VH-VL binders against Protein FAM180B (FAM180B). Designs and how they scored, part 18

Target 1, 160 residues: Protein FAM180B (FAM180B), of Homo sapiens (Human) (q6p0a1)
Amino acid sequence: TQPHAGQPMDSTSVGGGLQEPEAPEVMFELLWAGLELDVMGQLHIQDEELASTHPGRRLRLLLQHHVPSDLEGTEQWLQQLQDLRKGPPLSTWDFEHLLLTGLSCVYRLHAASEAEERGRWAQVFALLAQETLWDLCKGFCPQDRPPSLGSWASILDPFP
Below, E stands for the ipSAE of ESMFold2; O stands for the ipSAE of OpenDDE; V2 stands for 0.75 times the mean of E and O plus 0.25 times the DockQ between their complexes.

## First folded at step 9 (VH-VL; framework fv_masavibart)

Design e8 (from c1 with light chain E52D S96H; at its last look DockQ between E and O 0.53; V2 from the best seeds 0.00; counts 0 for: pae E 8.8 > 2)
Fold by ESMFold2, look of step 9:
Structure e8 (fold): chain C 160 residues (1-160), chain A 121 residues (1-121), chain B 110 residues (1-110)
Amino acid sequence: as target 1 above (160 residues)
Amino acid sequence: QVQLVESGGGVVQPGRSLRLSCAASGFTFSKYAMYWVRQAPGKGLEWVAVIWYDGSNKYYADSVKGRFTISRDNSKNTLYLQMNSLRTEDTAVYYCARHGYEGDRYLFDYWGQGTLVTVSS
Amino acid sequence: QSALTQPASVSGSPGQSITISCTGTSSDVGGRKYVSWYQQHPGKAPKLMIYDVSNRPSGVSNRFSGSKSGNTASLTISGLQSEDEADYYCQSYAGHNTYVFGGGTKLTVL
């Protein structure tokens, strides 16, 4: 895989390595072990043994520093993704961040204690899924657009 | 210096309501999750509720779900506990407590001195 | 859903070391590193003594130490002093924003 520069420019807590994506098998194992939201809105790996490995520390840093932790940050990222629709497909780095941000939304949707907040996160997830479809369509789909996912927000919030 | 000061406790009859407040100072209140923990006289500690740093999420012990509501006003640096439909078993000293600083998880690093709620007929 | 198990009381003489146990499950103490210990003197609020199993906050004496093995966490107090006479509570995180305390252990310094 082709590394991209994604390291914070001025951070003493980051030792590099974030630009090198993990193999999909490693990522699956980490996600299968489970993630957990803390009361500060930080998503982290439940299994501390896995969290202490090199792939686990990389995922932790991505979740802490490069994946938005609130609706405002996610909306800002979505705006940037929409601007990138006109360009080439996302880098593997940016695509990984898009997918991790979508995963984060699912955790936050299920952690939400109020139905209104669940609906907000469901909407954000649907928008991220739409951007994922736009990016995947580059080079594969006809000049037409991918299917709209605008109604998915109501599907993802089955409770009052 | 971190300070947490509870108020609003008192003696009430069963079925009535009380609203507790916790005034916070000496730290950036809006960056911390906050808790209510209670202790019946002569008994152990019992977690009551948690509210996330931005107020977006609230969770309760089973014993108080549907009757108590935790809330916060970050502009006033104040945590609240609305206690409805009070029962005699809710009699306790109620503490507000702060979640640990950034990076620490699931601990109560500073506590108020508590406010006594007595529910009796 | 379940409480953590602590002995009701423990005692020791000045200068001795004592250990207070806190037994949970694989879902809290055994599977997570989030175990904290609190000291509470009569009529006072609890004070954090240990977090993340073994870490001491600034200002807590190094006579207090923590560890865990399997589903049991332990608080060890070395060089017992009369001030250490208090109730001690362990606390863990059970997931899903749910917090559990032990029943408390009364430490008596003889």
Scores: ipSAE 0.230, ipTM 0.694, lowest interface PAE 4.6, mean pLDDT 83
Fold by OpenDDE, look of step 9:
Structure e8 (fold): chain C 160 residues (1-160), chain A 121 residues (1-121), chain B 110 residues (1-110)
Amino acid sequence: as target 1 above (160 residues)
Amino acid sequence: QVQLVESGGGVVQPGRSLRLSCAASGFTFSKYAMYWVRQAPGKGLEWVAVIWYDGSNKYYADSVKGRFTISRDNSKNTLYLQMNSLRTEDTAVYYCARHGYEGDRYLFDYWGQGTLVTVSS
Amino acid sequence: QSALTQPASVSGSPGQSITISCTGTSSDVGGRKYVSWYQQHPGKAPKLMIYDVSNRPSGVSNRFSGSKSGNTASLTISGLQSEDEADYYCQSYAGHNTYVFGGGTKLTVL
């Protein structure tokens, strides 16, 4: 039974190696090399050599087991983030997870063959972006509100 | 045992429509991406269309794009191919194939016996 | 997408080893491990023989093996038998949810 990528793996079972974030530069290089979305909704590192590296293997595990593979899982993750809004800033791991989930949304948005699905992914992406901004400005956000993506959110609103 | 059974093939005139079906059994249909692959008489295999396990995404070969529609009913364990504006070059045996689950691998692990579509004036 | 290049035909005697080549580009065979081989007897559906360049599905004879070098994948059939007479197709993932097949190779057992 391939674990559905949407179940938050108990952080306890995926060995200690996944918990330490890679240097931002390394992650950037990995992501810049490109990802690919397969027909099963799984994200893969496009470069196999890169994927075989230690950082690549880590990213692979994150993409397979921690990053939601469907819209429902992503929405659930978003809800969890929203519930954490009043709490302290996210851990480096959780923040990385948020960024990767956002990136996943972009790939899924682009891959979506139907306008409705694209709209849904766009909406989720926008909301994740808001959560990202909120986390970054925790403690200094004006009026204790997340920065408004303003007109960008309206463009992504599938329900005019 | 995994089984795929295609149906709906026949002889049609150019410009007409035909709908193929593939009945799946012996596995959890809703967990697998499904493909249509065709083979013209005496020719090789050609990928036609793919549909994701949940039906959320569909992709087509350029040769059939805009004319063919792949769909599925997971409640009926059935894959469909709606073929519109048929052309003589669409004459082929049409196979349904299952995308295998061997990790991140891309493969067609099971195939139906195919159904013949003949487009002729 | 351009088909992968296979020889149109190969032949061998019973007990011999034959190899079928499948040549692609760096964007398909050369850049991916996702090369598969299918056997097709006349009037039958294709059967998966090799996946991921060299892996053999359960129930496939160990006489079938696969390899890759550069942009060329190879299917080797050792100890050739009469039942091996069939068409063989290679396949590669070409990215962007697309697949490409080889033109097929007719194997004749002499």
Scores: ipSAE 0.308, ipTM 0.757, lowest interface PAE 1.6, mean pLDDT 86
ESMFold2 (binder alone), look of step 9: mean pLDDT 90; pTM 0.918
ESMFold2, look of step 11: ipSAE 0.011; ipTM 0.589
ESMFold2 (binder alone), look of step 11: mean pLDDT 90; pTM 0.921
OpenDDE, look of step 11: ipSAE 0.232; ipTM 0.726

## First folded at step 10 (VH-VL; framework fv_masavibart)

Design g1 (from e8 with heavy chain L107A Y110I; at its last look DockQ between E and O 0.63; V2 from the best seeds 0.00; counts 0 for: pae E 9.8 > 2)
Fold by ESMFold2, look of step 10:
Parts: C-alpha cells; structure tokens; sequence
Structure g1 (fold): chain C 160 residues (1-160), chain A 121 residues (1-121), chain B 110 residues (1-110)
C-alpha cells in the first residue's frame, strides 16, 4: 500500500490522537449539533458543550489547523491532492481532511456576500468533489483519469 | 498604541443620510472583524452591525436592516457606516469596536470614544 | 433576539462583594460560552472586563470574576472600591451573527 520512502514517524503520539478519526456515529452527532463560520473565517461547533468533549475538541483542532480557512489555502491543498492522483488511495485521515475541506467550502459558499467570491468557492468545491470521486474510484475506474463531475451529472454518489 | 477613532457624526434631519468613519491604528486591521455599537443618550448599548475581517460578509440588527450599510477599506485601515433614511430613534453615540481575535471571540475588546449622531428636524 | 435581562441597579459598601446578574435564553447565555461584561464610566467608552463567561483580559483586576449557571451569567466584584462605580453591561453572541447586550446595571458604591 504505502511505499517506504521519506516516511516520518507515524504514531498516535503526534497531536494527541488527531491522526485517528472518531467513529462515524460520533462525527454525525457533532455535525448534527451544527457548525458555524465565525467572523474570523474559522469553522467551529455551535454547541459549546459538545465542542468541549474530546471528539469535539478533536474536530475543532482539525477545522482550525488542518482544514484551510481561505480560498488560497484551499487551492493550495487542492493542488497537492491533484499531485497525488497517481498514488494509492488516501489514508482515512487524509480522506477525512478532504471531506472536511469540502464541507468548509459549503459554509463559505453560503457566507459569501459577493457573486464573484461565491463563484470562486463554487469552482473550488467542484474540483474538490472531483478529487473525492477520483480517490473513491482508485482500483474501480476503467481509466487512469478521474471522471468529470461537470459533464456527468448522473455519476453515482460516492457516499452511502 | 491600539486605537479606534470615529468621525462623521453631526445633526441631520429625518430621512437624510450620514456616513461615519472609524480610523484604526496600532494593529493589523485586516485580521479583525469590526462592529458598530450605538448608545442613545441616557440609554444602554445596542449592537448595530458586524463586518468580517475581509469585508466578505455583513450582518445587521433588525432595527437598521435595509437602511444602514457597514463597509471597510483594509488598504486605508478604515471602517464605515452608511446610514440612510435616518429616524429620530437613530439618535445615539456610535462606537466603532474591534472583534476579539482568538480566545475572546464575539467580544468587543477595543472601543473608540464614539461620535454623536443627532436626528432632529 | 431580545435584550439580556440585568437589574437596573446594584449597590454595596467599600470592601464588600456584589454580584450583577445577566439572564438570557438557551440560545445565547445558556447554550454558548460567549458571554462578556463591559464597564462604562460616565462619558467614557465601554471597557471589556470579562470574556468567555469567566476570563479576564490583561490588566483587569482579579477582583472581577464571572460565572454562569443555566441561562444566567454573573459578574462578581469583590473588595468594592469607589472607582468601581459605573454602568455594567453583559453581552452575548446569540448565533446567526447576532449580538445582544443586556440593559445595563448601575453600580453605586455607598
């Protein structure tokens, strides 16, 4: 799966368990409580009691430090994902990062007050969705290129 | 060193317009969301509007929606409040205030000294 | 959102402690931790005294403390001094980019 070259230390001691995602039902509970985008451009959990739990603190740290908070940062992350298209499927943590970045784009789309900025966020979101679809298709797609989301509205939803 | 200075207050007739300015110094203005807060003579504080750090989003109290517009020019370190269709109940001291950065989010950590707007015929 | 409810006035003698209440709803004070307190002397701009329910900014005396129970936040001033005589406002973030102040409490040092 992962080639052994230039590998850093990969353990749970890094970031106090940030590399290990929570169970899906815990993540659903946090997202059900709702997120909001603050005036500093940071996405956080609305319910402060849930935000104070261990899973809530983990999600907050991911949103604050590992999910880009602006268009330029999101575009830089997107370029890194595109550079990795030839490699193996993303780790569970990297895939969670991709999905949270996409979620962040949705909140920023809704928050954008100008049409030009809204259009730029929409474009970046579409490209992130293409990278998501490509990663899910690794090993199952007939070609070595990701499907086009813009031309194939009938493409099967990659989520259950 | 950190300072907010409001200007542009005065006496205007009902139905007229007025534009307030808030000059910021001593901090990186473009990192901070900004507020307008008002206080009618002898009364309490009332939040008026907020603008995000980059000007991308603006929100208003119901009492001023559709009449007031908050804006900013990050290249000039200046916050603005355009007040249209003024009413006598808009008479107040208008304060510029800075949103807290981290740790004190949704708090108003630095205030200007205010500028008086009087709406009177 | 409606204004947060504060008593109109509170008084105490020098050296004593007093508490000012601020009552909101489960959507603001009760459900969020973004409660702040401001001191305003006559003719002056407000000054931030407490944020996030109980935290003091640098330079604010430790005689000022804050707490919350249910939908009610409290500001406590211990060791009252004459310079504490001022108006005090609570403020909360009510969600949906909406901010709400209490009506204010006039503190009189007897």
Amino acid sequence: as target 1 above (160 residues)
Amino acid sequence: QVQLVESGGGVVQPGRSLRLSCAASGFTFSKYAMYWVRQAPGKGLEWVAVIWYDGSNKYYADSVKGRFTISRDNSKNTLYLQMNSLRTEDTAVYYCARHGYEGDRYAFDIWGQGTLVTVSS
Amino acid sequence: QSALTQPASVSGSPGQSITISCTGTSSDVGGRKYVSWYQQHPGKAPKLMIYDVSNRPSGVSNRFSGSKSGNTASLTISGLQSEDEADYYCQSYAGHNTYVFGGGTKLTVL
Scores: ipSAE 0.006, ipTM 0.582, lowest interface PAE 9.8, mean pLDDT 81
Fold by OpenDDE, look of step 10:
Structure g1 (fold): chain C 160 residues (1-160), chain A 121 residues (1-121), chain B 110 residues (1-110)
Amino acid sequence: as target 1 above (160 residues)
Amino acid sequence: QVQLVESGGGVVQPGRSLRLSCAASGFTFSKYAMYWVRQAPGKGLEWVAVIWYDGSNKYYADSVKGRFTISRDNSKNTLYLQMNSLRTEDTAVYYCARHGYEGDRYAFDIWGQGTLVTVSS
Amino acid sequence: QSALTQPASVSGSPGQSITISCTGTSSDVGGRKYVSWYQQHPGKAPKLMIYDVSNRPSGVSNRFSGSKSGNTASLTISGLQSEDEADYYCQSYAGHNTYVFGGGTKLTVL
């Protein structure tokens, strides 16, 4: 009995209001207001009033339906990003998704009670950061090679 | 039918250990965070512990921290509560509760019948 | 965490409406929409009656309604019936995947 690969939720039906990213300033304000991980591993906007705004609702939908809620999903997304590495720069939407996924990793890393889980999230975060640099480097860096984050990975160890 | 069934309650002496189980049925157990909630005789409800859907994170009430361990086996659809160093104050009916999902959010939408733990000398 | 404050008891006659209050702080009831109410009959498990301040689960009578103002949530039971006699507990999300319960209210139907 083949494990039913979760059908990619048809991004088409929720897609109308999610296509255009909000202004970066608005997104920053939403994120600055605070996020919280629930018991399902989903990120939520803490401020209900903010979450009820149009930008807040958009972010909520992104966090709930597009940002992976577990390590496996995050690793899958990372693999997709790696596969896209040789292609053109990411779309604005995909780049936003990458950033939100990275943010999610930070919250998960902080929430993780077990050292092994923390280590796994730290590794995934570092790899996502590397993919971010890959994307940003496209067309700008010599030989399209971003700087190595190897020295930065050591900074993620200090999470006691 | 969605159901939770607690077991493992009984009478124990102070300082002893007891393990509670909660068998889940009628839903995808691995998709839900699970809670233990207790109720001392004639008293109110007190949350005891929570475990995330995948078991990755656990939190405890201060009253049981360091003594109780929540765990789950998703392959068996079973939640556990290992209770060590039991005290008379731990005497209660222990309920397993499902954290609501897909609409019944941030509430306990399904409860077991409870199992009585009595700690007495 | 300090329990949410509920009246110890309330009473009403059949057909009347009663309200049970649940008072917390700005960090729980006042700051979040995640207030729930549970009904518990003697010797039974709690039953979810209201979630997210005012939402009813499927199968819960429309006689039960919830509201919130400031740091106080309220459960209203309209058209009081004998079967409504039970203990009622409010619950609030306290952050960090933790919850706080009220002390409970005994409802007596006279």
Scores: ipSAE 0.417, ipTM 0.793, lowest interface PAE 1.4, mean pLDDT 87
ESMFold2 (binder alone), look of step 10: mean pLDDT 91; pTM 0.931

Design g2 (from g1 with heavy chain K31S, light chain G31K; at its last look DockQ between E and O 0.51; V2 from the best seeds 0.00; counts 0 for: pae E 8.9 > 2)
Fold by OpenDDE, look of step 10:
Structure g2 (fold): chain C 160 residues (1-160), chain A 121 residues (1-121), chain B 110 residues (1-110)
Amino acid sequence: as target 1 above (160 residues)
Amino acid sequence: QVQLVESGGGVVQPGRSLRLSCAASGFTFSSYAMYWVRQAPGKGLEWVAVIWYDGSNKYYADSVKGRFTISRDNSKNTLYLQMNSLRTEDTAVYYCARHGYEGDRYAFDIWGQGTLVTVSS
Amino acid sequence: QSALTQPASVSGSPGQSITISCTGTSSDVGKRKYVSWYQQHPGKAPKLMIYDVSNRPSGVSNRFSGSKSGNTASLTISGLQSEDEADYYCQSYAGHNTYVFGGGTKLTVL
């Protein structure tokens, strides 16, 4: 029984409103209002009114269809990011996707009941953060090498 | 047909253990979170436990925390509730329920017939 | 978690419309659209009648409708029939993958 790899929903039909990120301030307000993990491992906007707005609906679609809902999917996305490391800076869309995936990891790390799972999410989060730095350093950092987050990754262990 | 069938209920003494099972059919069991809900005789509904679709996360009502364990075997399409240190107040019909996952549905859309657990001295 | 508040009982005659209230707090019913209603006949399992405040599952009669105002959700049953005699429970998502039920309302058809 092949694991139902979430068929990449053909980005073409839902595609028009998702291509351009909302204003950063709007996205920040949406995220600040709070997210919640459901029993299916999906992230939702807690405030239903906010979720019903155009920006809220966009975020909802990103969280449900583009942000990986499991560790394996997140690791796959991380691998793709690593493969892109030597390329040009990420598009605004891909960068947004990276940030949302990182955020998702934090929620999943917090929700994880098992220490092993927590550790795995923490590791993936740290690696995503490193990829974020890689992207941000492109064209700006000496030798295109971002600072190592190795010392910071050890601080993420204290999630009880 | 989508169906849940509970089993394993019975009469037990306080302090004993019992294991309930819920057999799922007619749907992709591994794609749904599952709940146990109980109803004491002549009383209302009380959620007992939840398990995520992949079994990765489990949550319990305070009334059963530390005593009950929810689990699932997706290869067998079966949900379980291990009940330890049973108390008289645990006497209830125990239902397994599917958490609906169509759109934004946050509800229990499928229920089993329930299985009666009686804890009596 | 504190149960949602429902009237213990309601009654109506055939053909009438009745409403059952479900009052929560700003942290449950007031905050979220995830209010559901269940019908339970004696000796039977609960049946989902309304989800997300006002949506009907397939096969549920259009006589059943749901609404919400503030911290109170309502189930309305129009054209009351004898088969509607049952216990009705509201449910709200309480966050953190948990749910809270109302105390239940016994509907009697006179």
Scores: ipSAE 0.372, ipTM 0.789, lowest interface PAE 1.5, mean pLDDT 87
Fold by ESMFold2, look of step 10:
Structure g2 (fold): chain C 160 residues (1-160), chain A 121 residues (1-121), chain B 110 residues (1-110)
Amino acid sequence: as target 1 above (160 residues)
Amino acid sequence: QVQLVESGGGVVQPGRSLRLSCAASGFTFSSYAMYWVRQAPGKGLEWVAVIWYDGSNKYYADSVKGRFTISRDNSKNTLYLQMNSLRTEDTAVYYCARHGYEGDRYAFDIWGQGTLVTVSS
Amino acid sequence: QSALTQPASVSGSPGQSITISCTGTSSDVGKRKYVSWYQQHPGKAPKLMIYDVSNRPSGVSNRFSGSKSGNTASLTISGLQSEDEADYYCQSYAGHNTYVFGGGTKLTVL
């Protein structure tokens, strides 16, 4: 990978600058530090020092304002993604948004204290994973058909 | 005026149940997560439970899991603690507290005056 | 340890400054900026004095200040007054929707 040097990473505006993707190595460091879900349904970077950096602040804003924080919002966004299946592959920023929304679902699934809520989040996560596989395939799949996922049980049971 | 008022404390025998209530006023109750914190006589503070602003998630200290249930009714601005299978070590003053947000995200910014629960033979 | 460590007691004379320590772990005090301090007079409910390590709520005297270094947070009370005699508790978020208090420190104004 080419050395990352001197790239601007300083915009924290809610409406501006968020559409530019973070450099992959910066995103890796932030996600490696770990996220956590607070009692208002907002994801935060666990490490305070990383969270206060310019890239950390931008990720926080994305997680809080552009990644849906509840089930209904996530389902609405999922429908919009499904409507876009016939279009070009997602931009790098939109694809990162899709991955972060899927990651958010995993944290909410893990945090859910009731079985009904866990089941609803698991279903939405499975559908987001399907959209991810679809988009990854758009430039390379010969017939433009989405790949299938296994049953939700295989996703929830890592030790068969 | 923002306030929290607990009620429902009393003296009960081990193995019995009690339900505590916390009436909230002076703020939009449905916008805040809520807590129960207890203090045994002459002892320090111990977190008991939390409920998210919409009631979607509930978490408990290990000492009360399976016996206590936190709940809320946002239409009545009321927080509850159902305490089952009470033990003598549950004897304490029980406070309800409001979760702080924004810069005070994990602080308890408003407290009630507490209600005493005594579990004894 | 699952609880934060505080000294059992501290004392000072009126007008002096005192400091109460609160030692946790890298997963609570060390990692996060979510340390708060509570004052409790006998028979009264706790009152939030400091949040996010060093911030004061409205109505709290500027004689109260907070800081942290590594896994240890500190509450400093300057210009000690008789009304400051109380129990003081630190509290931190411990991850996974769990919360931990220190054992409390009794401040005596001599």
Scores: ipSAE 0.011, ipTM 0.618, lowest interface PAE 8.9, mean pLDDT 81
ESMFold2 (binder alone), look of step 10: mean pLDDT 90; pTM 0.927

Design g3 (from g1 with heavy chain K31S; at its last look DockQ between E and O 0.40; V2 from the best seeds 0.00; counts 0 for: pae E 10.4 > 2)
Fold by OpenDDE, look of step 10:
Structure g3 (fold): chain C 160 residues (1-160), chain A 121 residues (1-121), chain B 110 residues (1-110)
Amino acid sequence: as target 1 above (160 residues)
Amino acid sequence: QVQLVESGGGVVQPGRSLRLSCAASGFTFSSYAMYWVRQAPGKGLEWVAVIWYDGSNKYYADSVKGRFTISRDNSKNTLYLQMNSLRTEDTAVYYCARHGYEGDRYAFDIWGQGTLVTVSS
Amino acid sequence: QSALTQPASVSGSPGQSITISCTGTSSDVGGRKYVSWYQQHPGKAPKLMIYDVSNRPSGVSNRFSGSKSGNTASLTISGLQSEDEADYYCQSYAGHNTYVFGGGTKLTVL
């Protein structure tokens, strides 16, 4: 019985409110309030009051159903992003999803009890960061090549 | 029926090792985080260790850290607790417990019957 | 982690209502909705009675209710019955994949 990799829930069945990003300020406030990674590998908003708000509920749904909860899913998403690299800039939704996935990697990196797992999450995070930079550079960077984050990745030795 | 069954308890001397098992049935074992909780005779409940659903992460109470190892075999629907360097204060009934996953539940919704570990000279 | 504070014992007569308190801190009971209560009869495993402060699992009597105010959670048992005689433990999620239990309360039905 293959582990049910969370089938990308058809974005059509989760009500239309998930497709429109919240105001960046609201999202920032929600994220600033703090997230928590539970024992099920799910990210939660720590502040229950915030989590109960409409924006909080939206974020919750994104974190639970759209943001990959495991390394394999994250790598799959990364591959998709890489495949999109030659295309137009990401949609606002896809870009938000990329950022949330990156954030998720940070929490998972921090939570990882084993050095190998930490290393894997760090690598994926760095690659996602590179994809973020790539997207942001589309149409703006010389030769459409973003600067290499290689020097920055070396600084991300997460835990001395 | 959803069930957890602990085994492997017994009487051991200080400094010895013991391995506990918890057999799960009636649910998708690989979808749940699992806990060990212990109860010393006539005392309260103390969480001992937790393992994530996929075994990727493990956490321990300070009282057992470095001595106990939690693990799982999802193909066998079995949770384990390797207990090394046992101490008299480790004497307790050891329960395996399922972390509830239905909805937003942060509770231990299923418990085994427990297995007694006695550490005595 | 310091155990949550519970009264060592409470007692009541059949048909009465009793309340068991569970006091923590702002980092556990006060800051989280994840407060649970367990009933434990002698020689038995704990049974989940309340989760998320006030929710009852299926099969748990509606005589059991939970509430929270500030850093104190409460379990109320209404219409006390002889079978309610047990030890009761509160539990709170303390963050970072950790839980804290109360010291337990012995309920005696007189």
Scores: ipSAE 0.382, ipTM 0.790, lowest interface PAE 1.4, mean pLDDT 87
Fold by ESMFold2, look of step 10:
Structure g3 (fold): chain C 160 residues (1-160), chain A 121 residues (1-121), chain B 110 residues (1-110)
Amino acid sequence: as target 1 above (160 residues)
Amino acid sequence: QVQLVESGGGVVQPGRSLRLSCAASGFTFSSYAMYWVRQAPGKGLEWVAVIWYDGSNKYYADSVKGRFTISRDNSKNTLYLQMNSLRTEDTAVYYCARHGYEGDRYAFDIWGQGTLVTVSS
Amino acid sequence: QSALTQPASVSGSPGQSITISCTGTSSDVGGRKYVSWYQQHPGKAPKLMIYDVSNRPSGVSNRFSGSKSGNTASLTISGLQSEDEADYYCQSYAGHNTYVFGGGTKLTVL
């Protein structure tokens, strides 16, 4: 009914560093507008007007500096997440990075031209999705077992 | 100093092949997408191809698709253009160029001096 | 096969200002902010003069400026000097990993 005062996308935001998450509705609006994987392997917001806002610039910096842009970096971070399964739920910051890294994998999967490279990205995405479900499931799963997503690679790869 | 140097140009007959090289120095080659741009004598610039920073993706102008292959060897800081089934309309100076970084996206910020390819009988 | 339209030539006297136009479509110049301009002297490689419509790389004279209105980008050169005599190309990103140049404009300094 009434406009939300102080929306992160407007000029009235007090600003801050990358550690201050944007409101979820602002983040969703940016992601809904669409991302594009550039020829340097970096994800950025397709809509330049949105990319120039404070929350758009924050997302750009997160994608550029904190979300792995290659398979090796993504696999290393995935291993660290798996090592933390027995710990408390991820911080909001780390969970945001997990989700953005998973989204990055989807874009890289679709950009990959070789079936093997596509399969490797699909596998990493499936494992990140499992870590996401695991973190959301902490304290709710009856046997403390990770949720299964099945063969995520075959779901994302139409050419088995 | 940042530098790009093309080589491998020459005179060939139609239907033949050539491979161009572009040697890069003075920057982290593996962090940049690279381009080939050509210019026929007395004509304007025409984009030919792009290759992503890691070689994972390659795209071509319609005029060369299926005949030219762009590639890179990041361990040797070298960009390549394999040109097959050459035609007289491929006669041009071929430049390699570097994709812009930070704030100059989709611009060609560094260019080589070019290498001439002449396709004639 | 240029997708961007430039005048074939422009001229000006030393000390004057001139403007070179570059007209594209809503899918490149009009809808994106990835317009760049290159200067090319005869027999030489192109040099980036303007990127992102209006930004100047380090080492490029402040006599060069860029702007955009609708589907048309413009390069303005003020205080013309004889060394500005060259060919000028606009270029835009057209999406889908494709890149388009204008046909080029020959600047003559009278």
Scores: ipSAE 0.006, ipTM 0.583, lowest interface PAE 10.4, mean pLDDT 81
ESMFold2 (binder alone), look of step 10: mean pLDDT 91; pTM 0.932

